# VH-VL binders against o27280, part 5

Target 1, 266 residues: o27280
Amino acid sequence: MDSMNVPEVLEIKRIVEESESVKTFIFSWDFRREVRPGQFVMVWDFRDEKPMSVSLIDPVRSEIGISIRRVGEFTDRVHGLSEGDLLGIRGPYGRGFELMGRDILLVGGGIGMAPLAALADEATARGMRVDALVAARTADELLFLDRLEAAGVNISTCTDDGSCGFKGFAHERLLTLEENHDMAAVCGPEPMMFQVMRILDERDVPAQLSLERYMKCAVGICGQCCLDDTGFRVCAEGPVFWSQELSRVREFGRYRRDPAGRRVPW

## First folded at step 28 (VH-VL)

Design ee1
Fold by OpenDDE, last read:
Structure ee1 (fold): chain C 266 residues (1-266), chain A 122 residues (1-122), chain B 107 residues (1-107)
Amino acid sequence: as target 1 above (266 residues)
Amino acid sequence: QVQLVQSGAEVKKPGSSVKVSCKASGYTFSMYAISWVRQAPGQGLEWMGRIIPMWGEANYAQKFQGRVTITADKSTSTAYMELSSLRSEDTAVYYCARDSGYYWDYDYFDSWGQGTAVTVSS
Amino acid sequence: DIQMTQSPSSLSASVGDRVTITCRASQSIDSYLNWYQQKPGKAPKLLIYYASRLQSGVPSRFSGSGSGTDFTLTITSLQPEDFATYYCQQYDSYPRTFGQGTKVEIK
């Protein structure tokens, strides 16, 4: 058994309040274990375990960050933790993003910006031009704006209520942007990603999309994250997929499996 | 402004069917779901079912399965609820509501139609 | 199905009063709870979503709290326009279900 499958108990080094509902938990990390933007870790609070994307990769400080949105009992407990408290972390798992070209478009919705923020840092470090379309329901749910700005990212925002930036959905904002990029990375609600993917495909922009489906084992064994009609496991073949791969996934943006494995509308 | 406008009141005989329409405007129809909720006189709210217009996929409360059909026409931004085999107990005001549960993960009904009164009587 | 039980079914209060309505779920629904206000002859109006988030345009005197199975809607200072029936609604699972309602009447 690979040592990566054994949770390491790590101390929360720092907590960053990203929004009212999102916190970034920072941990010391031994970078002998490589981690890539788009990969995820399993976070264990000694009662339950959930997959979380890595939102910060800082080799200089030897730190990683995990951004967690408060959405349920597990995340409620985690949000109640303080600096110095302990969490179990195993991983990283999954396929991360691959950078190509000179300029990249990031399209993120809500907490989906977490892996994209990490990708933005890497892209910027490589000297790429990074444009980011950051979407949320409301202004207060927009994430990582200051961080992205500090990194030199060109940011465009959109909110459903128009409280910040373009009033509307990410794909609607994207339609107003005429510039094409060498590649795109997308993460957020699947309905968002589906629409964005369609536009990018029409524009012949290579795109990678990160799925956030229900996941249990993270090691490709349990099949809980298996996508219908493809056999793709989000934890193994993903969570980052190319648009061409997702085009084969009927359920993408349409429906999902609940924890019981039942098909439920998205 | 988001608006849902429903069809007018209906008086039906037991055993017949009723089809209520809900025309949506002021937002991107395909990015939201439509839920149907009814309210019997002097009673509480009862969820009947939902449709995602983008895909035409609907799900129903078990109580109404087999009797209710929810459809949507994207070209006209209109949702429909058809209830068959009507009973006196189906006498109620029927509401359509914009359901946010498709795009974002906050599932609430933030916009409602004005309601359609359906009376089932002999 | 998840059953939602509100308490009380009705209450009488005066303008300026603090009003508290409770909603209990038959099983844990995390924070997947909404609160609605309904006035006679009108469609319900969303007040609170995700247990504690105030819907845009709703006065700040309304607040929601709770998680798991027990939830509370609070009106800090009841206004004349607040006399209505209030409903909690879970969206943890299908079917969506409502509480039986709490009627807030003038004392």
Scores: ipSAE 0.807, ipTM 0.912, lowest interface PAE 0.7, mean pLDDT 95
Fold by ESMFold2, last read:
Structure ee1 (fold): chain C 266 residues (1-266), chain A 122 residues (1-122), chain B 107 residues (1-107)
Amino acid sequence: as target 1 above (266 residues)
Amino acid sequence: QVQLVQSGAEVKKPGSSVKVSCKASGYTFSMYAISWVRQAPGQGLEWMGRIIPMWGEANYAQKFQGRVTITADKSTSTAYMELSSLRSEDTAVYYCARDSGYYWDYDYFDSWGQGTAVTVSS
Amino acid sequence: DIQMTQSPSSLSASVGDRVTITCRASQSIDSYLNWYQQKPGKAPKLLIYYASRLQSGVPSRFSGSGSGTDFTLTITSLQPEDFATYYCQQYDSYPRTFGQGTKVEIK
């Protein structure tokens, strides 16, 4: 029944410009509806509805934040809104991240840092040591650096063009980092997550990865079935999966499907 | 500093094949796609296909299915495009381009080779 | 295949002029459109991606706008180095397709 909830119409309380292509929309939120890092909400602009990761969870101020990158018509329209404008919100939905141990590594690419920023806040509040590898195409697209620094997170950066930090890809930078974490949480471009997962698995670091394309499965819209190593369909709830779950999914990192389930090129 | 350097001009007879090379440098070759685009004399640009070197996976415009083969050699950071059963209308400059659409959200051709002129004549 | 139609096919302009080039898609492509500049004997050069975002190193006199089926490239205060052919290119679907080009000539 919960997956059939009608969106609540909420006012945009504040808008934070995170980059030229990413804004965070902040809403008042009644935390009787518990929200965990890695969960998502369905955002309704009165025409379309899309899943978006929660990037800020602040029970003290009774606020949630939702970070949205401009990547299509829906997100273009939402980016045109102002404080006081209305959006419909349903949720939260899906499996969130589980924290374990004392030392956590976050690996985020682009907008994938959004749910990890929320996780970083929770991890530091629990007294964990948090290392974050923040990746982007270029320096202007690195997200949440000031927020992570203020929270006491140890930040490493990488950019494709070398404009900030390590020149190269997240998995290449990861090979040069110390191997002393109890767990990792990963979110970003699926090719990044595949490469990072392989390294973490070789190091026996328990890893959880958040996959955007499986968010709709968690709300009862099963349009993207996972296939295991043998080609059998599995219906697994996400968006957060353990690395061993994903290691059995042959399509992960290699190709994607359109809404009709047809294989499409990257 | 991203560079794509292509093989030199070729003159071919109808019915033969041509194989154009594209050597990449200045970036992690396996993590960007390579697209091939041609331009007939006085004409516009025509996308032929692309390869994702990480997996060796190529896809082609239907117009070229069965005549074009795109490959990549990660050890030499080189992509190849082979076009068979050449016809006079295949006379064109052939470009390779670095294609950002595999890894990140925005999809564009941000670096291009210098072009390889292929002339098909009897 | 998505057909991309540019208008005009050519134009003559003077240094300092404002020029506008349009690109129309045969179906909606959201904002999945890029603009390229090509000078004679040279490879194309990316100017604009995602309909309106300026590529690094491209002068600010270039701008792009539009979504859906109708897109515009604008050059304010045309400079001598801007005389070239301009192409739009969609990436909404495969095959990737280009407009036929718009040649911007002096005078």
Scores: ipSAE 0.532, ipTM 0.805, lowest interface PAE 2.4, mean pLDDT 88
Fold by ESMFold2, last read:
Structure ee1 (fold): chain C 266 residues (1-266), chain A 122 residues (1-122), chain B 107 residues (1-107)
Amino acid sequence: as target 1 above (266 residues)
Amino acid sequence: QVQLVQSGAEVKKPGSSVKVSCKASGYTFSMYAISWVRQAPGQGLEWMGRIIPMWGEANYAQKFQGRVTITADKSTSTAYMELSSLRSEDTAVYYCARDSGYYWDYDYFDSWGQGTAVTVSS
Amino acid sequence: DIQMTQSPSSLSASVGDRVTITCRASQSIDSYLNWYQQKPGKAPKLLIYYASRLQSGVPSRFSGSGSGTDFTLTITSLQPEDFATYYCQQYDSYPRTFGQGTKVEIK
């Protein structure tokens, strides 16, 4: 058990409005606690605690950014905060993305672009060629486009309604992209990740996918983040999994669990 | 553009069945759920059930379990709702609606069919 | 089942009035609530999702608020085309349930 697993109360240094529903909260961070793209933190608002994606890792400015989509009571409360307000942060936790080769494909849907934006920064800093497929329902929900462009990422977009880029879903756009990547990193709606994984597997592109499950302890002892049939703990063995690990998981893409552990459909 | 076109009005006898179709266009059919909602004359809206076409799985309001069957045919982009053992109380307009709750994180009915009037009378 | 209780059942108002419709859930539903408008003889139309987010193409005079069990739909500066019945709908759990509706009549 990590004896340093107590939330550190931190002041919100800056808030960036990424979209109508997504804000990035920026904190000063002591990088003796190293943070890797794909790891998560537990954010505590003094009432509840939820896992959140790290989207900015900036050791030079001693800052991290945590991107939060307003999608429930907890995130509603956090979105109501201002610069100078306090949050508790535990972590980081979990296994991050591993970079390999020279050409990486990022496939992100909605808030799933948050950890991929952090990965894109690292990949471009290493001199890798980075292609990103950025997906949303509509143009106003596409995240991090300016940041990715500034980093030298080659961006393809898709939107359900066709308001920006390809009209359709990420897996449909992926069929029209070149098949010459050394690896892929995928994060977004679980139905998206399932479909994208199957295409990447057919192309023999090594893929890492980032999952979210209900979490409480974040260190693997409470069992709340376990995947069906495999016993994988998302907080300990993930949240980033290789595609071959996920191919054994029946629930992936099909159903999820409520806090009581019952199966519920998407 | 997204369009849901339903089959035409029906007049049925008590005890019979009705099957209403809902043909979708303008989007990837398998990636959105289809919900069925009915409205009796002068009454409010009542959710009956939905299907996720990707998996062919449906779930129903308990009130209708045993009488309703919701299916989807991906090859024709068409969903169906069949209601059996009809009673006069089943006289209503039946709507299909595109349900965003499968793929994206906000769950709502963003596109509706024109409605199918079903009249149950002897 | 989560019961959704709307009030009032009907109201009359003048063009330009501010109108407020309330919806109460029988248990907490967080912000998992949508609002629909239905005109006579037509299918419902989504106005607001996630309690407060305005659907694209919906006039900004419509707004929603609330969380937990108590929610409101507000029409600022009522227009003649706003004659309709309004429904709230929860999506916290199955079955999805609607309020009984609020009929808004322009005087």
Scores: ipSAE 0.578, ipTM 0.824, lowest interface PAE 2.1, mean pLDDT 88

